# Ledger of designs, part 5: VHH binders against TBC1 domain family member whacked (wkd)

Target 1, 363 residues: TBC1 domain family member whacked (wkd), of Drosophila melanogaster (Fruit fly) (q9vgl8)
Amino acid sequence: MATAPRSLDTISLCSTVSSCPDRNGFYGGFQRTDKPKEPLSKAQIIAREKKWLYMIDNWSIYMSKNYKKIRDRCRKGIPKSVRPKAWFYLSGAYLLKKKNPNVYNELLEKPGNPTTIEEIKKDKHRQFPFHEMFLDEQKVGQIELFNVLKAYSIYNPKVGFCQAQAPIAAFLLMHLPAEDAFWVFVSVCDVYLQDYFIPGLEVIQNDAGILEGLLKKTCPPVYRHLQKHKVEPLLYMTDWFLCAMTRTLPWETLLRVWDCFLAEGIRVIFKVALVIIGASLSRHKVRKTCTGLCETLAVLRSPEEHIVEEEFIINNMMRLNLRVEDFQIEHTRQKARRAKQKAQQEAESSGSGNGHRRNMPTL

## First folded at step 17 (VHH)

Design m5 (from r2 with L102F Y109S)
Fold by OpenDDE, look of step 17:
Structure m5 (fold): chain B 363 residues (1-363), chain A 120 residues (1-120)
Amino acid sequence: as target 1 above (363 residues)
Amino acid sequence: QVQLQESGGGLVQPGGSLRLSCAASGFTFSEYWMSWVRQAPGEGREWVSSIYGSGGSTFYAKSVKGRFTIARDNVKNTLYLLMDSLKSDDTAVYYCAKDSYFRLGDFDSWGQGTQVTVSS
């Protein structure tokens, strides 16, 4: 009686749907939390709020002269009450909105590309299905998600719509009014994640090389393990980077990461990825049990709870001895590598002078 | 039930070309990343290539980049791998894999595989 291989049960996110949402609006899913947040004292919260409000009122001065204070306060975490306003300013969305009065409303009146509209409609219901704003099509969240994504697709026709954008837009709508969410979304897509969503996804392919190079520097044993088993970064980083960790991290961790991300840019996403990869595979015992591609990917996709905890991520991210220069060096190295590969391919294609027209099947 | 059926494998000389096909059924084909993964004799599984649901984005392993082309026909629910400039090291069983909706490299379904042998 050959025991039928137990179908790897789709982790049925049969997360028990509660009748009541958590403090963040989740009825279920992995981002629901019933753990009490160790509360800052009310006095500490108020003090932080006052500091943020003062910074926002003096934003131009702080950005020009005191960016370090902004950064450090983001790393400590932005109070919930001021986070929407802080993100609106951190992202530069306040300037975009100011420069483009009524543009969002004008975009809402435009029909958009029919194909893109259909793609958005198919995908919008998949975004945070356990959150109170997105439970069904009648909820304001799904309506506004459609509007923001449509508006963006018209605003930036070069990108149009990428599926990975939807969780980012939904995440922003949880925190911001629709128009403000739109402008933060524009900033995230066009500045922070510049060209990430262009068809072909070339930028993330380039950044895969950067991540690998940085991993070689920061976690040599883990790098060697991934090389041994031919686990390329694209296989685990694509979801992390394209969605800006919105689908990967616990909610409180995600919020803190985004506080830093909006202050410091895409380097934060790299650092978070390096922490997750490094910590997940740091133990020799774990690497020894990862005997191949699938086992290694499984470990990376399901990090232990403590690895993705807020304080663990932030503290280890800060301990990464990665300078801006390290990213630049690796970027330059990867650019040179790609240029060499392209030149080799062109040389090989020119040497095969026989004119077999690559009938690329026009699919 | 998800079904994946590979075809097109065979014996080819070094420098030759081969086209693999994978017929897919039991799911909305156009909504998923699809991947090719290979396994050489005595070796572990190696990712080869992936293609996004719309077909507009393709990824390749370093070992096959510039030589292999992944494509899909969403009308026919078929995944393809065109393999050019084949080398002895490309000898493997090639598997078609379905990825999860949002997670490249999260292979939730596999075909039976097709043998590719590159030998003089």
Scores: ipSAE 0.921, ipTM 0.973, lowest interface PAE 0.5, mean pLDDT 91
Fold by OpenDDE, fold request of step 18:
Structure m5 (fold): chain B 363 residues (1-363), chain A 120 residues (1-120)
Amino acid sequence: as target 1 above (363 residues)
Amino acid sequence: QVQLQESGGGLVQPGGSLRLSCAASGFTFSEYWMSWVRQAPGEGREWVSSIYGSGGSTFYAKSVKGRFTIARDNVKNTLYLLMDSLKSDDTAVYYCAKDSYFRLGDFDSWGQGTQVTVSS
């Protein structure tokens, strides 16, 4: 009985799988890079490391009195050697772990929801399949990924499991021990991306309106193009936001974005999205070639390499003159818009009910 | 091979209702986003609605929100679009589309389409 070959989704196998992983552990895929990182001098790296270690040792004081320094250092990029510890502190995971001793281990012993367990098993092998930790089911990464996702599904049964969570958990496991990764993951899902993973995905639908409003403000020509071709934000932002860019950005860019994301919150994801959208469609020539929905989405799904480069993203993100207040204003505007739409729908539904009672002719 | 076959199109009066179906085969239906996209005569393609693999999450274009309902039967490998309160502007060929894995808006497969005409 020949076991039907599992239809490997044709991940574009054309990425030459190298026999050797890159410096980040990738044998292939779009996040593999052989480009040398512009080296900070060893002295600069050491100096940055020392600063981070000192901040971490004095974390409560820095968070309360010197948050700007933390933010600014995140924007400059966290040194690789201290990044795991920095993320653990930035996310507040260190407090969660401290408040919940042994909870992770207790969650590992619980069976979980059988349906959720099967969903996790089906999805775990799809996460970073070209990374050394996730190459096969015997690798520690896949095992720990299952454990973290299972544990979370039990920890937060309101969310359970969403497929979009898997790449985030896998990404964290590349940097952190499983328990620490779990608590950072809890923070990301329950605080940074609060309610994003609830069935119905209502939050991202709301945030689509915010993104559109911010795009109208920051890139009016691009906004008009998207409106003209009826390209709604949900068609390009869903995986960007739900996966926190883990499946979208080159590795070095992703790391820098996450440094900022953990420091500054979901606003960073909005800003990154705005930079990508704005830059991808900024040129009139490009917009002219995007004659419709599919062409426009193709451009947004395959941004030019320079647009997703680390310094390009960070510099343009910082140039976005978007304040916290701008997000709040847009949030309020979108909330009012939704309320008006709901009221209109209710009025239309109530008006259609009264028309059918009239004219039974009394014969 | 991925196959998508639309049905249920036809002529309907303004204010009427229509139900479209799309039979899917050649892939694990429940694992993918499925979408409806329409194209009016002389116009470009317009996204209509999408539904997540489990069926628990649905997205709608602004133009159809509150009037259309997307649904799926994963046992029957069938996608549905219930269209209520139809307008003349809803006249189009409606296509069933398969999205790539967890990439809403990345349509990797299309049906042949079914014609919907809203006219008095």
Scores: ipSAE 0.923, ipTM 0.975, lowest interface PAE 0.5, mean pLDDT 91
Fold by ESMFold2, fold request of step 18:
Structure m5 (fold): chain B 363 residues (1-363), chain A 120 residues (1-120)
Amino acid sequence: as target 1 above (363 residues)
Amino acid sequence: QVQLQESGGGLVQPGGSLRLSCAASGFTFSEYWMSWVRQAPGEGREWVSSIYGSGGSTFYAKSVKGRFTIARDNVKNTLYLLMDSLKSDDTAVYYCAKDSYFRLGDFDSWGQGTQVTVSS
């Protein structure tokens, strides 16, 4: 069977590469852009760089007494020159590295689980294949990607390796030296996306329910359309959340979303998802063309370009009618739903919920 | 060339059980999410269940959770669906589907389907 083009990635774009990388290092793929970025003057950029460097020099004070300033500056966008250092501090990786000065190198010296190592080797070549750091296996980026993923799999053997982690690690290596990238990666996997990658993937299932409940509040007609066509949230949100949007958004939007994500946590990913879902299906004419499961999923996988532009995403996530309490309400609701489901399933499997099976003679 | 071939469908009474199989070839089976999707007469396609990796990560549609079990054998390149407590609403053609690389819900290959009929 012939390979068919995908909605966000086309075969025609992937078959054509430039001989020179764009400003972000891409030779091709949907994240390459020839569009210049010039929304701020040189003076504005320098002023914002100075504010960030001062804040980093006083990080403990800002985190404890003026976190709102950190958050607001992240929402405005972190200047490219200071973004790696800002992410290192925002994630808490600077403390992790300070407390563990030899751990990354010690982990690299360990052999690791052979099955996990083989999975990593097969997967690392899939990450950002048109980016200058990852073009072939001779590139240092491919070597460092393997090392970071191997070290993490030994650091947290409860997780080992999940394919969704590879694009996150590769994304961080595009900004940070390997050891710094490792500690940001540990923070993202173990704090921001806590327990997401444990085999079973149980936590993302809870978060899918939370997303569905929030969508019912933010855009009821879209919620009803998805219910009508039996389009459950796991079908469109699993890679969005587990890969932290690294495979979903245009590059400049992704950088802005991560500026917010490292400051505010996973609620940013929820809000970005709600903006994409709502804006993609808000028009009645679009919903009418979505006559079934696959047609509806195709629309969600190929959002119109204006929906995923950086200012649209950032402004609309801030305009959502959602408070911090709304997330807590949905979390509590989903916990209660799971407890009820477990109790009902146990009662049905045992007949009446009468406990242990009575001793019976064998035949 | 990706090939998916379902088997194991049939007629069963309400409350009964059935096991579906899907033989897969032409791709590295263990690296992909695999899914079951069904289509009842006069209805659109409905997602049933999906499974990732070595088989410990399983997702189920609300309508089948607790009654159906998805499994995979990465040595035999075979996907399974064990259906228990079957209801008339479960009557459908059941399709095996391959998801694209770590993108659940992006079904890039389909089997021909196997009929499951639940009737008195």
Scores: ipSAE 0.861, ipTM 0.943, lowest interface PAE 0.6, mean pLDDT 88

## First folded at step 18 (VHH; from m4 with S100K)

Design k2
Fold by OpenDDE, last read:
Structure k2 (fold): chain B 363 residues (1-363), chain A 120 residues (1-120)
Amino acid sequence: as target 1 above (363 residues)
Amino acid sequence: QVQLQESGGGLVQPGGSLRLSCAASGFTFSEYWMSWVRQAPGEGREWVSSIYGSGGSTFYAKSVKGRFTIARDNVKNTLYLLMDSLKSDDTAVYYCAKDKYWRLGDFDYWGQGTQVTVSS
């Protein structure tokens, strides 16, 4: 039984593995933290919890008449104790589950596509390997991760399985029971990140243009730097967007971002990306040291700790002053640009066809 | 050990076509993004194209979109770049690069490169 060579990628993360997990269940990795969180007072936590519970009990009314309160409370951060339930409601997963009784269990009994199953098996062990739920194949996290991903691949055969989905599913399983995690996952993949995971990844390619346009608006010096060095958005945004920041952000920041993401949609991911890009390359001194593609990408992929800090991200995200209309305008602009490019390519391809019908002489 | 070996470079006229190949070894080829990056004389490195492990998703730089086609054969552990409608500005050393797992643009291994010269 040839021991499959441990993929070199697992070796380089020799982050000091502790014998005990942190408060979030991490034994190691970049998402492990020993920094005390400035605790809200117990009284403040309880008060927030009560407010969330009340909102959840009156969810339909709050969503229809008081969405602003929901949004603002998400931006402040959801208390840990109510976060699972809040995410279940924010995502609309509670309605999906209600409409589809026993569907998850039925999906578990189905064999699925053999090729997809093998892909999932190969990838599941790479998801949060330092978290207590995912340490090995016998842990409940890896088992349930396989189940959720398999179930989804059967549920939505158009998408099947994309490796970028795995960290999202794993992240949800850390917070939710498997069935609830599945339905939140369905909502995230089919609604929040609609068509992102379709083979060809066309949506993210389109959204790269949007991100670039928004960056031009929000941080012109950084935009010019990226243009100068031909650093295209796909080179840094692909894992950010397709994994919904689950592999990019510190844990506490990720949680707050997801609170906002589930409330406000994919625009949050754009804003977070803009904050990271803008802040990482904001200093002229840093841009001067980034003399090319690789150096620039290195800076973007290794942001300074303060840039990815929870309050820094949230506060600067709010300061971007990007409205829904700004996204729509940029979307329309990019759509028009793509249409023009396609038309130009079609014209060039049609023009080249007329030249070489040289008249073969009829002998 | 990870090895990447480019081939297929050469001299071509403007408007011509060229096919590059990169033979990969020392890792599970099908699990990683693979990329082409080029470097023109006196210029910095420029990303050209990337392809996902399964081969179903391809990305192209704005400068080559519509002219270049990236492909892979996971059975042969080979990456390809078909370059059509070549221009003088496409003159460069072309490198095959391995991306880190799900980190497109984070290149951990490089080939030696193959020279492409587009000249009349």
Scores: ipSAE 0.927, ipTM 0.976, lowest interface PAE 0.5, mean pLDDT 91
Fold by OpenDDE, last read:
Structure k2 (fold): chain B 363 residues (1-363), chain A 120 residues (1-120)
Amino acid sequence: as target 1 above (363 residues)
Amino acid sequence: QVQLQESGGGLVQPGGSLRLSCAASGFTFSEYWMSWVRQAPGEGREWVSSIYGSGGSTFYAKSVKGRFTIARDNVKNTLYLLMDSLKSDDTAVYYCAKDKYWRLGDFDYWGQGTQVTVSS
C-alpha cells in the first residue's frame, strides 16, 4: 500500500533550520530570532516584575481603580517571567477557571464532534512547525493543542472549530499550562474576538468596513491607493485578525502586541493593522510600483522588517490618535451603511417581481 | 501538480445569468480558500469572491455582492461562481485561484481563465 506522499505544503523551507532552538524555542521559520534583546538592566527587570506581582496580588483593586497603570505597564511590555500570570489575569481567565472548576478535565473526557475532531487533527501539525513544542505529533504541544481545541469545540458548540483558532491556541500553550491556556483561549475567542469564528465569518466582514474607514481617516493616501486598485481589507486582514497576528508578526513584536491586546482588546489589532498598512504603503515610490491587486497584496503580506519591529509597531500604534469614540463612530457608520445596502438590495429584488425561486441546487 | 481549469464562460445579455466552474486537482481541495478573480480588458485584476475550505464561509467584493454566489463541491473538487443580474461591467476574463493555506488573497496558483462577455 503505497503511502501517498503527504503533500508537504512547501512551508518555505528556505529558512535554515538550526540544530539549536533560539531563546524562544524556534529552530527555524520567520519567528526565529538571534538578535540580542536590548537589555533592560537586571534592576529594571526586577522592579517591573515586582510591580506586576503586586498588581496581580491586588488585581481586583487595580482593575477597578488603576486600570490606566495596568494598561501603561502592558504598553511598556510585560516581563517574560510574569507574562503567563499577567495574561491569565488580563484575559479574565482566572475568573473563568475559578467559576468552572474541573470543566476542562470534563471536556477532555468527552468525545466531541467527529467531524471537528478530524479537522483539528488535520490542522494541528501546521501550527508553529519549527517550534520545539510542535515539531512532531509526539510532542506535548501538539497533544495539548488537540486537547485545547477539542475542549473548546465542545465548550462552545456555536463556534465549534475554526482553523484560524489553532495558531492562537498553540501560541498560548507556549506560555501557559494547558488548562490555563484553555481558559485564556476561551476568553480570547468568546470575549476579545467575540463571534469572529462563527461559521460565515460575518464579524470580520463587518470589521473590514471599520478598518477601511479608519484607514481613510489615518492614512488617506494609502486608502486611495487601495481603493484605486480595489484591494479590499478582507484580502489582507483575515489572517491578521482571525489569528490575532500570531502568524504575521515577529515573535518579540507579537508578544508586545499581545500584552496590549489582552489589556485593551481588539482595538489593538486594528491599530497594529493600520500601522502595518500605513507604513508599508506610505512611500509614494512603493505605491507606484504597486500597479495592481497582486502587487499591493504582496507588499502588505511582506512588510519590511523595520515596519514589524517591536518598537516601531508599539510607538506608531500609540501615535495613532484613535480613541474609543473613533471606533464607535466608525462602527455606527458602517452599520448604517450595511443597513442601507441591504435595503437597496431588498428593493431591487422586490422590484424584479418575477419569482424565479432560486432553486439553490442542493449540492 | 496543482491544476485549475475554468469553464462556463460565454456571451450573455445584461440581466442574464451565468455559471462558472473551476475543476481543481493536485492538492487537497477542501483545505484551501478558493477565489475568483477577474480582469476586464485594459484593467487590472479584481478580486470577486472567496470561499473557505468547508464551504461555510464566503466573501464577496463590493461590486458583486448580492449578485454573485460562490460555491464549492469538495467531493468533485470543483469551485463554482453563480453570476446573476450580470452587467456590462462584469465583462472580464474570470480566473480561478487557489489561496495559500489560511492566507486569503495570497494566490499561489491560477487557472487559464474563462471569458465572460455581457453585451446586448
Scores: ipSAE 0.922, ipTM 0.974, lowest interface PAE 0.5, mean pLDDT 91
Fold by ESMFold2, look of step 18:
Structure k2 (fold): chain B 363 residues (1-363), chain A 120 residues (1-120)
Amino acid sequence: as target 1 above (363 residues)
Amino acid sequence: QVQLQESGGGLVQPGGSLRLSCAASGFTFSEYWMSWVRQAPGEGREWVSSIYGSGGSTFYAKSVKGRFTIARDNVKNTLYLLMDSLKSDDTAVYYCAKDKYWRLGDFDYWGQGTQVTVSS
């Protein structure tokens, strides 16, 4: 049961591959860039690196008594040289690793669920196929990706393996040694994206409702347009949220978003999504062309390059008129709706129906 | 070559039921999200439901949740849609669609559709 005849058909067919990787390790694909980075001055970089190293050396104090400083520095962007260590601390993985000595290696020694192992083997070659770490099945990156995903599937058997986790694990391995990447991955999957990957994928359905409610507040004309044409958020946001934007954003934007995400949590993913949706569909001229499902999804799936550029995303997510209370309101509304719906469904299934069989097969 | 063939449509009165089937071939069926999408006369396409796995992960549009049930048989490579409590506004051509690998909502192949008509 191998992959389809062309496992990366669309990307491979539509992408060019360079003989040299870009500064981020990409030989091709949409995350490759030949554009030069406009770096901060050397003095600015050094100053920020020193501030970050000092915060890391005093992490418990900053987290407990000056978290606002950590958040603000994440919003400015974490210097490349310290970003892996900063992510390790931001995620709480440093505590997980300390509390669980040798657990990663012990998990690697276990056989794992055979069905899950086969799913991981089939999927691992699909992750960042144009990145130098993952081009070749024999490369250490492919081996480490398998190991991290296998270890996690044993660590949290309620989840096992969800294919959407693979790009997250691969992304972390580009920045961190395997065991450190594993503990950041555990934190992301079990805390930041809690219950997202449990089979059934019920939590993302609740978050789709929350996103829809937040869109009504931030971009009412866009909300009304999507509602009118019955373009539901699960169709465009599921990949964005389950993969934590790792397959959605240009590389530099992705790094900046993750700097914020690990500091502030899932609200960052919501805000980035709202910026993309709003900016892509805010102009009436664009909405006039989006009178159908596929046309609208195409616009959201391929936003204009400027909309997903680093500074546009960061600046506009911070400009959104959303507070933590807005998220709490929508979370409460969605929880109440699901509870009511489950109670109604249970009441209907308990009653006798004329002409309806209790155990009627679904198709 | 990827092929999707829908069947099971027909005429039904309001409140009635139908079961749609979609026979799939030319790809590893079990590895993909599969979707039902419908199109009423003179209107755009409307997503109905999607499923991944052997029925563990199912998504439904608001307009059909609680009335429709999506299912699949990964051995027979067949997608199903059980439609209950049908309403006149469920009248449409129903399409089986294949999503790109784990890119829900990014449909790369479509069937030719089967007509469902709900008429009083």
Scores: ipSAE 0.836, ipTM 0.936, lowest interface PAE 0.8, mean pLDDT 87

